VH-VL binders against q9h9l3. Designs and how they scored, part 108

Target 1, 176 residues: q9h9l3
Amino acid sequence: PRKMVAIDCEMVGTGPKGHVSSLARCSIVNYNGDVLYDEYILPPCHIVDYRTRWSGIRKQHMVNATPFKIARGQILKILTGKIVVGHAIHNDFKALQYFHPKSLTRDTSHIPPLNRKADCPENATMSLKHLTKKLLNRDIQVGKSGHSSVEDAQATMELYKLVEVEWEEHLARNPP
Below, E stands for the ipSAE of ESMFold2; O stands for the ipSAE of OpenDDE; V2 stands for 0.75 times the mean of E and O plus 0.25 times the DockQ between their complexes.

## First folded at step 5 (VH-VL)

Design V5 (framework fv_unasnemab; at its last look DockQ between E and O 0.67; V2 from the best seeds 0.00; counts 0 for: pae O 6.2 > 2)
Fold by OpenDDE, look of step 5:
Formats: structure tokens, C-alpha cells, sequence
Structure V5 (fold): chain C 176 residues (1-176), chain A 122 residues (1-122), chain B 107 residues (1-107)
């Protein structure tokens, strides 16, 4: 069996108007929620918008942040060969400028059995916060300090574990 | 090359204290959980303690046999993990290994030191 | 605590023999079991992790199987360098516990 990890990234705004989402933090946890990686990451371009209220990223976090190229290498080393679980994970991969094999990717924002379990429409895109509250009775992303990517990654993994057996069987019968 | 070198063992009387050290090299020490495992003479292996890494708040775990007496700690700047052993008992006599957890929760020990001998005797 | 019962405690075998070592957990531990080899005067060496995954560099004659409570380490064809002690270890929960060990010795 392949090892499974969950990933969550925080992005800041770069580019002329800050519309480019650049990786500024990445957290990776294992199946048991242990943190394998959690680093602030320095984008290659000037940060225009820290998006602090959502990202939790502040200027002080970038002082000793890991350069993007280095961080990317570290992260890819961890992800390679793993089943990677995330929520709306395409955003994380985009920010990483890395695309994990689809067959080894699990996006909790697109798992109908998970939504069903949460009494949500199967084809709706529900937030991590909502699913976590409904299914785990846990509050995440609370307060004004921004998101915790570690907390989000852990929640994502816990959510997936609820439907892991069913979903893995489904994927085996219906490979992407 | 990954290397773990234990030190600090010796002969002590019951009730005394001893501090073991394990110096790591050849890898990013700060990323790994570190454990102590001991082996009494002619006996099997016994897990003693674990300390997790900075990402997991350096949380510690202990075998019941050493709780309240032993303390595991680490200095990432020096790549050293410690085992402070207080109120030593004769049954603490063993070869003490330090061991590395490969991926901060792999929960197997892929590298071991050669061990340091602790003898508790009156 | 989870008790790991390892059997046999010792086994005499010859080069080329198939050797099987069993480890039983006092409760279900899923696949959270590792196997180690220890030679006299040496530190343990990881052979198998997660019940059936072969550690890098370990010969393919070693294999692990099992889940739940019963686990097996198999040496398909014993080699001279395989005479040693072997230990199972669970990591389902703290405290981690080892089996009592199995000594594979020359017949």
C-alpha cells in the first residue's frame, strides 16, 4: 500500500496587482496527522498582497522564509510516489508549479460520498471548514489570524479517512 | 552517511542519575523524531522514549517503566538527543540505543547507534 | 499495553531452509508492525516495515505478511548471514512494544 499524505498551502498575491497566487507556506501531514513539512516560503517575485486575513502570512514570516525553488524541491521529495490528499488541491499544485499524478491525487472537495455523509449535495463544492464542522465536529479557520495550513491539512486527512475505503474502491473500479 | 553515536553510559549505584547523549550526523536532524531503545543483557528490545520534532512541538512519550524518572530532550542546533535518567534502578541496566524515525512519523527505526552501556549496581 | 508474542523463541535451521517467524499482537494493530534483524554485538537493522514493505537494501528473500493480530516474517532461503535474532515491533499505539525475539541459529 502506498503512503498517504495531506497537503495544504497558503498563497500570497504577487504580480502587478497582486492577482498571481504565489506559494508562501506549505504544510504536509502523514496519515496520522504528524507534520512532515511546514515552512514559510519566499516567492520569487515581490509580494504585493499578503492576504493575511486568509493566508495568515505576514511580512515577518518572509524574513527567513525558504526560497521557493528550494522549498519546491523539498516538497516534491515528500510527495513523490505518495497518495496526496488535499482540499481544492488543484490550487496547491498550481502554486507549487507541480502536478501530481491524478491517479494518486485525492481532492476532498470533489468526493461525493464525503458530501453525502455531510448531508450536502454530492456534486456541490463545500468548504473545508464546513465539512470539518459537520463531520468532525471541529472548528477550523477560526479567528482573524488567518488559516493554519497544518490544521487544514490535518482536517483534510481526517475527512478523507472517513470515506477512504469506499472511495478507494470506487477509484479502483473507475480509475481517473 | 547517517551516523548516530551514543555516549554517557557507565556504572552507577541505584538512585543515582546519568545523562546519555546521542550525536547525529549525515542528515537533517531537526526533521526527525528520535527514540531511545534499550536492551538488557541477553534480553530483547524495549522502547524507552520518543521525542518528536519542532513541527510537532517536541512532544515526548515514555514507557511506563521510566515515566517520571527519565526525560528525553533534544538540541537541534547541536544535532543531539539526550536521555536524562534519574532514580536509576538495577532493572535499568541495559545497552541504550538511539534510533531515528525516518519521516517524522514513519514509526520505524531505519538507523540505530551502536549503543552505550548503562550498568546500575550496588 | 499491547503485548507482542513472538514464536518460536529459537529455531535451528540450515542454509537454504525456509524459515518462518510469527508475531501475535494482544489486540488488533492493523498493519502497524515492523521487523528487525539483530546480529550479536550489533544494533538492530530494519527489515520490514508496515507489515509487508521491504526496507531498501534488504534482500528479497525476506518478506512480511499479516494484518490485525497475526504477522509473519519469512526467509525463503536462509543464507549464512541470516543467522541472527529477529524482533517484531508494533507502533499502533504508545508505548511501542517489541516481541520477545527469535534466534535463528545453525542446525
Amino acid sequence: as target 1 above (176 residues)
Amino acid sequence: EVQLVESGGGLVQPGRSLRLSCTASGFTFSDHYMDWVRQAPGKGLEWVARIRNKYNSYTTYYAESVKGRFTISRDDSKSIVYLQMNSLRTEDTALYYCARDEYSGSYYFDYWGKGTTVTVSS
Amino acid sequence: DIQMTQSPSSVSASVGDRVTITCRASQGISSYLNWYQQKPGKAPKLLIYDASSLQSGVPSRFSGSGSGTDFTLTISSLQPEDFASYFCQQYNSYPYTFGGGTKVEME
Scores: ipSAE 0.025, ipTM 0.631, lowest interface PAE 6.2, mean pLDDT 93
Fold by ESMFold2, look of step 5:
Structure V5 (fold): chain C 176 residues (1-176), chain A 122 residues (1-122), chain B 107 residues (1-107)
Amino acid sequence: as target 1 above (176 residues)
Amino acid sequence: EVQLVESGGGLVQPGRSLRLSCTASGFTFSDHYMDWVRQAPGKGLEWVARIRNKYNSYTTYYAESVKGRFTISRDDSKSIVYLQMNSLRTEDTALYYCARDEYSGSYYFDYWGKGTTVTVSS
Amino acid sequence: DIQMTQSPSSVSASVGDRVTITCRASQGISSYLNWYQQKPGKAPKLLIYDASSLQSGVPSRFSGSGSGTDFTLTISSLQPEDFASYFCQQYNSYPYTFGGGTKVEME
């Protein structure tokens, strides 16, 4: 029996001119939206651009942050063997330096039935903010203080639930 | 080895107060929801209260029969869950179990203590 | 509150028998139902979670089924250690509620 979790990450800029996206926060929630993990993470490289307007990450968050190697181990332990839901989730896995089996991965940015419920083109890549407003009547990512990865992971799980039965049946009939 | 040890039970008069404690060991206490479940003599199980973990702001929930009279709390530094029971009634007489709620995918009580007996009698 | 009605309240059985216990919810609870075993003087032990998922360390002779309002716990071949009381529990909504229990006893 497969447990299901949702993940969302916030990244900061490292490397030349801050162009490399490095993991600085990760939140994981269960099926009911309870938080299983929520830690600030210290990238192994110097942070060039906190990207605070979107990431919500500030210098003070890094003072007691969990080193990347340790955090990655903790996160992967939670994800192993589970169905993992995310929005544009390949970016999260890239930041984790990790590959999750496609058969256990669900990406709310690319679920045609979900777009259909939102009256959007089936193959369009819709933002989490837009889908959440249209389908859950909730505003997330409000203001310019940055995103909350907890809020975003919770929204992602709720969106998936709207199409879970249909999409799981589709995937069972059409294995990725 | 997960262990939950309840204490603080006893005989009390109606209208009085009592505080139960549950000492936890063998797991990362701060990650888990903790619950109290009671069982009156010869009766079934009744869920009493829940306190959520640090990631969920320690929010609490109560059965209607105890709401306003009982308060669940926790001290993560000591790995202790408390149940403060005020305005006790004879119908609160029961064996009180401390239970760990598995939060990783579903909500069920995977570990229970042995319980502590509360008797409310004149 | 969601009332859980459990039947039968007791059953007399012999080692080797197939035992079936039913739990009915007063409203739909999807698969949000757990089963516990309790021996006299002991704390409950989780057997089945989410209606049909077997808890680690629980023998495969135990199985659960059902969805919505009607759920079943089955012991395919009763063993001496299975004489106990069994309780269902819903977690669809607060307050979480238990069935009244089923006592499985030796004939």
Scores: ipSAE 0.065, ipTM 0.646, lowest interface PAE 6.1, mean pLDDT 90
ESMFold2 (binder alone), look of step 5: mean pLDDT 93; pTM 0.941

## First folded at step 7 (VH-VL)

Design B1 (framework fv_amlenetug)
Fold by ESMFold2-Fast, scan of step 7:
Structure B1 (fold): chain C 176 residues (1-176), chain A 120 residues (1-120), chain B 108 residues (1-108)
Amino acid sequence: as target 1 above (176 residues)
Amino acid sequence: EVQLLESGGGLVQTGGSLRLSCAASGFTFSDYYMTWVRQAPGKGLEWVSAISGEGDSTDYADSVKGRFTISRDNSQNTLYLQMNSLRAEDTAVYYCAKDRITIFGPFDYWGQGTLVTVSS
Amino acid sequence: EIVLTQSPGTLSLSPGERATLSCRASQSVSSDYLAWYQQKPGQAPRLLIYDASSRATGIPDRFSGSGSGTDFTLTISRLEPEDFAVYYCQQYDSSPYTFGQGTKVEIK
């Protein structure tokens, strides 16, 4: 009944030795996997490490990127009041400097039934790549040129849909 | 240098209200998450509430949700905690703390704390 | 919520000795989002270590952090008189922020 979206963000390294993760791209898809938002985002701090192998972010993407403050406002308008699905979504919310209500948050890295379907320990934190291969028979995050946040958001939504009925019933009986 | 100065603590009766303030200096206040952490006498640390740099996103510990309100005035570099319906278990030193970077993370600078005593 | 359990509760040592403090999480802490704080009587906590192993500004190199997942360690290689204090671990992986109950390092 509530509108549902999936999010995935890419972060670059800022701060001393690039140890801080700053938002550099955000993708949001709807229930059917259609893209609602996909923008490169310019961090307010100097980028020390693009982490290109994982993020897919290069200097060229920053030239016309949306400034963090503007992008954040746009993203929050999309997320507010919706059920937001993500994988290890705490990292995305940190990068966005945002607290989304726990009752409206779904983290596919912490859903025991999803791990059970993948023949993994229920309390383990499994990677998005592993769960997607096991349950959807699809390879994502292939190669060494970085991840696609659109592809990751789409995979995350599809994974959640596998356990949606069961998990929503669980949450209705056991509110967070 | 970074400085955080809390004020507003004191003795208050059960069911009463109190507003804490934290004056910040030495950094760009609006760029950082700010938090309140409390410590009951002789006990450990308990996170209470956090607010985003622009003040448009807030979070609370379950123990204070619905009773406490965090807010900030970026033009005055001041963080606030409005405490309503106070209970004996809210007795603690309340610390204002700054997020280390510009995200929800560890706290690199803390104020000296202000004591709140709730009694009957 | 993630519950952090520290051990031992009290560690009695002499100056010059090595201190090893443990922090165990009830579930995996992602991306090493684990910090250590020092608190002396009557004072505010002081950040020592963030991201499990990074020293905060001004913290002596005798302090080191290690670990990942559910098991984290703070090591003080050579205790100085000023190091006798209470130490807290804290996770910032997910809301709510949670702290361990503390380990007191005291002189014996």
Scores: ipSAE 0.008, ipTM 0.609, lowest interface PAE 8.3, mean pLDDT 89

Design B10 (framework fv_amlenetug)
Fold by ESMFold2-Fast, scan of step 7:
Structure B10 (fold): chain C 176 residues (1-176), chain A 120 residues (1-120), chain B 108 residues (1-108)
Amino acid sequence: as target 1 above (176 residues)
Amino acid sequence: EVQLLESGGGLVQTGGSLRLSCAASGFTFSDYAMTWVRQAPGKGLEWVSAISGEGDSTDYADSVKGRFTISRDNSQNTLYLQMNSLRAEDTAVYYCAKDEITIFGPFDYWGQGTLVTVSS
Amino acid sequence: EIVLTQSPGTLSLSPGERATLSCRASQSVSSDYLAWYQQKPGQAPRLLIYDASSRATGIPDRFSGSGSGTDFTLTISRLEPEDFAVYYCQQYDSSPYTFGQGTKVEIK
């Protein structure tokens, strides 16, 4: 079996009107929820909008942040060859400027059995907060000071574990 | 002014190889993912392959995986597609296209395409 | 893989009329990561709309996009002669990137 990790990234707004999402924090946890990586990351472009309500990023976090190119190299070393679990993970890969193989990608926002367990339409994209509350009886992303990417990565791994056996069997019979 | 110019297309025999090139100008090439999209005569658009701005991350459509290799030379602002083990169904106009943002965006600029004809 | 289905296959209209083109996804497209392209014979595709509803640079305001989730629409409010072309939707939410099969807008 391949090693499995879960990832969650926080993005800030760069570019015109802060419309571009640039990586500003990344957390990666292993199968048991232990932190493998958690760093604030300095985008190469000027930050226009910290999006603090959601990202939890403030200007002070950028003072000693790891430059994007260095952080990206470190992160890709951890992800390469592993099954990577995330929620709406395409946004994380987009911020990392990285193509992870679809056969090794697990997106908890697009797993029909998981939505079914939560009494949600199978083809809908449900928020991580909703699925975690419904299936794990746990509140995440509480308050208005931004999300914890560590907490989100841990919750994402736990959600995947609920459907891991049936979903891996499905993927073995229906390769992506 | 963004410009993309493909070259390298032509007639090849089944099982043969071709290398396509796309010369880019008018933008900071290494900041953007690049893609190849093909279109068989009279048919729709089919995504073929993509490469990250740094050139260290690639992705392929299942139909070409193991046969095609995408690469780039950021010092020369050039994108490549090495096509091996060509099949009749690979016959198409091949477009290079630029990601609109950096990666995983829509394609905001396209070259005029280069025709690849694979015959037995 | 997200499959995009466009309808109708062909739309026959006159200049001045409104064109409404549909694109349906086999599963929800997150964050409206859906684009529309125009292609004329012998030419490369041209980006019209991105993020479901944002007009690309230089695109006239008669072109508009709408929709979310699985149902998306491209509207051309008043067809000009140069608008008769094939239109493709594309999702960039997940790999592989996929395109619809196209809708041809032709003169009746």
Scores: ipSAE 0.387, ipTM 0.794, lowest interface PAE 3.2, mean pLDDT 91

Design B11 (framework fv_amlenetug)
Fold by ESMFold2-Fast, scan of step 7:
Structure B11 (fold): chain C 176 residues (1-176), chain A 120 residues (1-120), chain B 108 residues (1-108)
Amino acid sequence: as target 1 above (176 residues)
Amino acid sequence: EVQLLESGGGLVQTGGSLRLSCAASGFTFSDYAMTWVRQAPGKGLEWVSAISGEGDSTDYADSVKGRFTISRDNSQNTLYLQMNSLRAEDTAVYYCAKDLITIFGPFDYWGQGTLVTVSS
Amino acid sequence: EIVLTQSPGTLSLSPGERATLSCRASQSVSSDYLAWYQQKPGQAPRLLIYDASSRATGIPDRFSGSGSGTDFTLTISRLEPEDFAVYYCQQYDSSPYTFGQGTKVEIK
């Protein structure tokens, strides 16, 4: 089978009123949760809003951050040809400016069997924090100092593993 | 003023090939993802393919995957669609369109379209 | 893929009347990543609305969009002669990008 990784990105606000989401950190873990990539990333545009409560990113993290174009190249080398798991992963791919094949994409916010296991409506988009608490009995994204993209990527992989057999069988019968 | 101009359409036999071009002007071409959208006679719109601003990332509709190849030449502000193994179902007006945002957005500018007719 | 279903298929109205067009998604569209386009015979589509409710540059204020999740609406408050056209919704939340089948707004 294809190799599998999980990704989680943190974005900061750029552009007018800080409304544009620009990549500022990316974490990638393998199937077992080991970190393959975790870097702070310097956006090419001026940062208007660090969104620190959510992103965990502060001005100090930008001092030695990898420039966007270089980081993007490194990240795409890891993702290309692999099954990539994420939560609301479209936002991560948008920040990376990257089209990942839908046949190799697994979005834990859009897997009906996963919602079913959590006693949630199958077509609802549930937060990573909620699914992780319900299904893994674990609290993530705790406090007001921002999220850990490593923690989020690890939780996302573990959530996917709960439905992997069922969902891969579904996708084999219903190719995207 | 943003302008997109398609060319390369025509009559082609089933199993044949065509290459469509889209000449872009009025914006920084390499900053925006570009897309091809087609419309069969009397039918609705169908997305065909997209390419990132740098040209290093592409996406395709299942109906064309393996037969069509999208590419771009940022030095000449030109988008391409290489169409191989053409089928009758590929008969359509093909539109070139620009992403509004940079990538993963709606399409704010469209070309006039170029007609591709696939027959026996 | 997300399937978009538009209704009605055809809407027959007179100038000055209100038009209400529906677009329903087979699954939730995140962040309101839904657009509306207008197309006249022999012409390319024109972007009207994006992000469900944001009016595109140059679009008259009689056009408005609303909705979220799976149910979206395009409203034309007072039809002008130039508004008789086919209208398409489109989602850009997930690949593949998909369009609705279209609603034709025609003169009664």
Scores: ipSAE 0.363, ipTM 0.781, lowest interface PAE 2.6, mean pLDDT 91

Design B12 (framework fv_amlenetug; at its last look DockQ between E and O 0.03; V2 from the best seeds 0.00; counts 0 for: pae O 12.6 > 2, placed apart)
Fold by ESMFold2, look of step 8:
Formats: sequence, structure tokens, C-alpha cells
Structure B12 (fold): chain C 176 residues (1-176), chain A 120 residues (1-120), chain B 108 residues (1-108)
Amino acid sequence: as target 1 above (176 residues)
Amino acid sequence: EVQLLESGGGLVQTGGSLRLSCAASGFTFSDYAMTWVRQAPGKGLEWVSAISGEGDSTDYADSVKGRFTISRDNSQNTLYLQMNSLRAEDTAVYYCAKDYITIFGPFDYWGQGTLVTVSS
Amino acid sequence: EIVLTQSPGTLSLSPGERATLSCRASQSVSSDYLAWYQQKPGQAPRLLIYDASSRATGIPDRFSGSGSGTDFTLTISRLEPEDFAVYYCQQYDSSPYTFGQGTKVEIK
């Protein structure tokens, strides 16, 4: 049986006008929600916009942050060969400069049965916060201090478990 | 001055193999992801494959997956595309392209291209 | 896969006229990761616009990009003789990083 992990990342703005989303925190949890990795990460280029309202990243977090190249190596070692669950997960992989096999990728923002359980239109893109409140009765991303990637990764894994049997069977019959 | 110079194109028969090279200069090659894009004669652009700056992560268009292998040698500042089991529809000019940043696009510099012609 | 549909297929205009090129995505493009390229016969593409609206280095200010989500526009405010070419949009949000089919801007 292939092991599963869930990932969530927080991004800061780099590049011209701070438009590029660069990795500044990454959290990975196992199937049971235990934290396997949680590090602040120093981007390889100048941070233009900390995006603190959403990211929760402040200058002090960068002082002892793990350099991107080192963090990336650590993270990829954890992800390789595993089913990786995330929410809008292509953004996380893009920030990691990484391609994960489609057959091993699960994106809770694109699972119709999950939307159905939340009494939402099957093709709607629902926020992690909304799905978590509706299906897990939990409030995440509370306040104006930004998101917690540990909280978000844990919520993402729990959401996937609600549809895991159905969705894994669907994917087995319709391989990506 | 950034330069990208493709080579290795030519005429090859269906089922054959060809290896393209792209020599890079004028920037720190290992810091940037690289991409192959192709254009069939008289047609539009098609993304083919990308590789991370470290060379440890790759992806391919479905049309070439399993037949093409992208690689790089950062000590020689060279990008490669190994093309096996070539088909007539692989006939195209192949461009190497450099990422502007490190997010697999957009592409701020392109080579002049090398023509691959696949004949029966 | 995100399909990009450009319109019109061909724009026939005179120098000095305004050109408006459209690119429509089959699904929303995250963070406006959309670029525009210019290509002349026998040449490699040239990056004009990235992130939907930012001009690349050395691109004249007559080129501007706008739009978000699924609908994007390239505008050339006053066509110069050197602007008659084929223009492609491209998304770099999710792999495969697809291109539109192109819009040819030609002399009327």
C-alpha cells in the first residue's frame, strides 16, 4: 500500500512587483496528521512582499529559516514515491520547482464527491476554509495573523479521508 | 549576453532516434529551469518538456511521454532532449527556452531552433 | 489541461491602427500566469508580456496586457511596421504549459 502525506505551503512575493509566489513555509503531515516536516524557508531571492495577511510570514521568521535549496531537497525526499494530498496543489509543486506524478497527486480543490458532501456544486472551486468548516466543523485560518500551514495540511488530509475510498476506486478505474 | 544554441536536428526515419543539444551561456545555467518547445511547419507552438535547474525534476507533454527524455549537464551548461521512437508528427523546429524566474515560465530567452524532420 | 483559444485568427490592419487580441482559457489561470509572445517568420518567439500585464524588458509601451481568470487581452495601441507578426498567448499555471493557436496581425 502506498503511503500518503498532505502538504501545505505559505508563499511570499518575489520578483518584479512581488508577483512571483516563492516558498516561505512548508508543512507535511502523515495519514494520521502527525507533522513530518514544518520549516520556514528562505527564498533564494529578495522578498518584495511578505503577504503577511495571508501567509503569516514576517521578517523575523526568515532570520533562521532554512535556505530554499536545502529545504527543497528535504521536502522532495519526503514526497518521492508517495501519494501527496493538497489543496490547489499545483501551486505548492510550482513553488517547490517540482513535478509530482499525476497518478500520485490528490487535489481537494478538484474532487466532485467532496463538494457534494459539503452540499456545494460538484464543479465549484471551494476554499479549504469553507470545506473544513462544512465537513469537519473546524475553523481554520482564524484571525488576521495569516494561515498556519500545519493546520491547513492536517485539515486537507482529514478532508481527503472523507472521500478516500470512493475517489481511489474512481482513479483505479480511470487512471490519469 | 544570454545565448542559447540548439544543435542535433536533421532528417531521421520513423522509429529512429535523435539527440538535441542546447548550449547555454551568459547566465548561471544551474539557477534556471529549461524547457523544450516545438513548432511543426506552419503550425503553432507546443510545449514539450521542462526540467528544473538542479535537473532532478522533469515533466513531459503526453504526446512525447515515454519516448523523449529531457536532461541537463550543469557542468557543461548544456540542455539535452533524447528523442526515441520518432513519428511523423514529431517533425518540427525544436526550441530551447530559458525560464525568466524559476517557476517553469514565462520564457525570456529562446534559441533559434533546430529542425527535426521525420520521414517514412 | 488548460486550452487557450485566441481570437481573431487574423487581424488585417494598417500601420497606426490599434490592435486588440483576445485569449480565452478553458479554466481559470491562477495568479494570472499568462504570457504573450511575438513571432516573425523564421524567428524564435519573443516575450512581450508576462503575468498577464507586465511588460518584459525592452518591450515598447505601446504593448499592454490585461485580463484575469479566463479572459486576457493584448493591446498594441499604435501599430508600427515591425509589429506585423503572429502573437501567441501561453499559460504557465499548470503543466502542460499550453499555448494558444496564434493570432496573425497582417497588413491590410
Scores: ipSAE 0.514, ipTM 0.840, lowest interface PAE 2.3, mean pLDDT 91
Fold by OpenDDE, look of step 8:
Formats: C-alpha cells, structure tokens, sequence
Structure B12 (fold): chain C 176 residues (1-176), chain A 120 residues (1-120), chain B 108 residues (1-108)
C-alpha cells in the first residue's frame, strides 16, 4: 500500500493588484496527522496582499520564509509516489505549480460518499469547515487570525479516513 | 457593532463630479479591504471598485476606470469614491461594503447606500 | 470577465416550500470564491453564503450553498415569510468581481 499524506496551502496576493495567488505556506501531514512539512514560503514576486484574515500570513512570517523554488522542491520530494489528500486540492497544486497524478490524488471536496455521510448532496462541493463540523464535530478556521494550514490538512486527512475504504474500492473499480 | 454610513450622494449633471464618503465603525478599519457596489434603480448589483486595507492596492470595474477613484483615510475610518465625468448610466444607489477578507470579497457588511442621480 | 447567470429569474413559492436557486458561471470558479446575498426591498444586501458553502454569521441553517466549477446552488430548505427577496450570487475569483443578475423569490 502506498503512503498517504494530506496537504494544505495558504496563498497571498501578488501582482500589481494582488490578484495573483502565490504560495506562502504549505503544510503536509501523514496518515496519523503528524506534521511532515510546515513552512512559510516566500513568493518570487512582491506580496501586495497578505490576505491575513484568510491566510493567516503576516509580514513577519516572510522574513525568514523559504524561497518558493526551494520550498517547491522540498514539497515535491515529499509528495512523489504518495497518495495526496486535499480539499479543493487543485488550488494547492496550482499554487505549487505542480500537478500530482490524478490516480494518486484524493480531493475531499469531490467524494460523494463523504458528502452523503454529512447529509449533504452527493454531487455538491462543501467547504472543509462544514464537513469537519458535520463529521468530526470540530470547529476549524475560527477567529480572525486566518486559517491554519496544519489544522486544515489534518482535518482533511481525518475526513478522508472516514470514507477511505469505500472510496478506494470505488476508485479501484472506476479508475480516474 | 459594525456600521457603515454612506454620504455625498445627490443630483448631478452629466459630466459633473461627486465625492462619496463612507464612515465606518465597529471594526478595525485598516484591517479590511473596502468596496463600492452600486445598484441602478430596479436593477441588479454591480461591483464598482475596491481598495486594500492599507490603501496600497485598488481595482476598478471597466465601466468606471479612468473616471472614478477609490481612496481611504484610515485615521478617520472613512472610505471615499471620487466620481468624475459622470454619466446617466452611473445613476444608482452606491453601497459601501466591508470585505470579509480581501479586496476580492465577499462583503459581510453593507451600508444603506447613498443615491446618485445623474441627469442631463 | 466571468459572467454569472442566475436561474430562474423569478421563483414563486409558498412558505414552507424548498427553494433552489442556480448560479452558472461562464468559466470555472473556485468553490472558495463564490458568495450569495439576499436583498429585500429598500434594504442593502446581506451576505448569506461565502466560499460556495459557508454560512455567514447569523444566517439560519435553512440556507445552504453548494457547487463547484461553473455550477452553484443556493438552497432554502423551508421558506419563511421573511425569505421572500432577491438573491444574488457573486464571484470573487477574478476581477471584475461580478454579480449574477439576481433571482426573485416571491410568494405564490
């Protein structure tokens, strides 16, 4: 069996008007929720909007942040060959400028059995916060300090574990 | 309690200018981007302009670019919209809106709006 | 720009009924960048849902949002008398941060 990790990224706004989403933090946890990677990342372009209320990123976090190219290399080494779990994970991959093989990707925002378990429409895309509350009875992304990518990654992994057996069987019968 | 109060609306002739203000209270003003959204009579909502918390980033709808200028005075907790070269199609209720997170939205608090009427 | 098209234009229902409102985008919008607003006559809009499926503070449980990509849905499980209003979707994925044209939920 392949090793499984969960990933969550936080982005800041770069570009002339801060409309470009650039990776500013990445957190990766293993199957048990142990942190494998958690680094602040320095975008290659000037940060125009830290999006602090959402991202939790502040200027002080960027002082010793890992340059994007270096961080990307580190992250890819961790992800390579593993099943990668995330929520709306396409955003994370986009920020990383990396796309993991689809067959090794698990997106908790697109798992019908997970939604069903949460009494949500199977084909709907529900937020991580909502699913976490419904299925884990846990509040995440609370307060005004922004998200915790570690917390989000852990929640994502725990959610997936609830439907792992069923979903893996489904994927085996219906490869993406 | 978050409060947003628009002012400065009124009747203006085509080609004229008007400056709207929005007085904000109940939150740390500089921590949040602010946005202007307008609504023509009997019509839907239209995003107009946004400004970051520190005022160092701004954005405009194409329909108002070059004519409108958004600004803010964080020491006074006030948002502004300078409107020049006004057109009939600019007639609308202008809402001041607090961004939940960034200049992108969403907008979790709105003022009651101020009416701008542009006539020939 | 991303054009949001809401449907139906008008939804006539009775209190207690389920309301389903659609918002379709001309191009894909991240599920984290879609909001729903409610506007009653003579009032400013009120945020209902953000990030496609997150309820804003103080919003009753009967309101829910779902969707991804180009198709988003606002659902009111059981309409209350105060729910009859106009509803707008809005994307904040990319500038300009456009609104849908609105759906009017009116009493049958």
Amino acid sequence: as target 1 above (176 residues)
Amino acid sequence: EVQLLESGGGLVQTGGSLRLSCAASGFTFSDYAMTWVRQAPGKGLEWVSAISGEGDSTDYADSVKGRFTISRDNSQNTLYLQMNSLRAEDTAVYYCAKDYITIFGPFDYWGQGTLVTVSS
Amino acid sequence: EIVLTQSPGTLSLSPGERATLSCRASQSVSSDYLAWYQQKPGQAPRLLIYDASSRATGIPDRFSGSGSGTDFTLTISRLEPEDFAVYYCQQYDSSPYTFGQGTKVEIK
Scores: ipSAE 0.000, ipTM 0.534, lowest interface PAE 12.6, mean pLDDT 92
Fold by ESMFold2-Fast, scan of step 7:
Structure B12 (fold): chain C 176 residues (1-176), chain A 120 residues (1-120), chain B 108 residues (1-108)
Amino acid sequence: as target 1 above (176 residues)
Amino acid sequence: EVQLLESGGGLVQTGGSLRLSCAASGFTFSDYAMTWVRQAPGKGLEWVSAISGEGDSTDYADSVKGRFTISRDNSQNTLYLQMNSLRAEDTAVYYCAKDYITIFGPFDYWGQGTLVTVSS
Amino acid sequence: EIVLTQSPGTLSLSPGERATLSCRASQSVSSDYLAWYQQKPGQAPRLLIYDASSRATGIPDRFSGSGSGTDFTLTISRLEPEDFAVYYCQQYDSSPYTFGQGTKVEIK
């Protein structure tokens, strides 16, 4: 496997009227799609809105969830020094309160060749669900019980692999 | 009331070093990422560097990587920018700014700015 | 890196008129990660709008933001004398943070 991982996080609503997004689950997979990390995470603030229809998180998942500061430390140890792939990955890094080096970050929502393969405008931000259906012929995020961050991380890695050679060559010629 | 007070600006020669400080008050300093943004005379705003609330994660604009180091002392509510190998192009007013959320948000409070002039 | 282009460079108007300022991104910005700032001569920037359309604390309701994707707009519905300033847009969707070049709103 390469020194590359894919990440997907689920957030719940905290703060006034639940408008703040706080980390509540994180999944990390390796290049082949094997799970390296998958934990429910307890935010330091009271959860106002579980956002269950999208996050898949319920009150029961918080009972033995890993406290945020501990989970963050574990996650950062996995991410440090690796190429990290994600979709709209800025949101995941925001929830983790973490700056990952741009040169080691791959965001499948901002890779023009990937959009081109999907017959979408190169500078548009397409959803993970749309790109996965178009390019991998797979349906993810099905139903009303919330998303699987493991499934999303696996799909994200597979999408990146479709353009990996082309995009890595582009980045070598045009360093970020 | 949130306040950010910069200091340490001045006139330095090309190749020299300078350390900027920003004293923060009125909020829980360690809960928020802090940022340095600069503005060259007559020009627009350019982001320079950011540091996480705990101080364990940093980011830099490509133009300053390897020359500038951002750091913070949460016990003293102070943000720093160590500037080495200064160039004429680094001449600017340097602002410290507080992230609105915790990290990767807009900047809700800014200091008054401190002028750095790099000349030969 | 996301490049933000503001237009017009200068907008010359009289008090009481509507000002419409444009900010265009080189690639899509997630729909709520765009901010607008006001800067007066000799002063630090002041946050006006965040998440594309939310007014910051203390900002008058004559200021409004709109847009998504690559096209964003700041509207000042009825210019007051204090509103003549330079305005910057900023994205925080991806690293590095970037600002537009600014639009100067000046008196005719």
Scores: ipSAE 0.525, ipTM 0.833, lowest interface PAE 1.9, mean pLDDT 91
ESMFold2 (binder alone), look of step 8: mean pLDDT 92; pTM 0.939

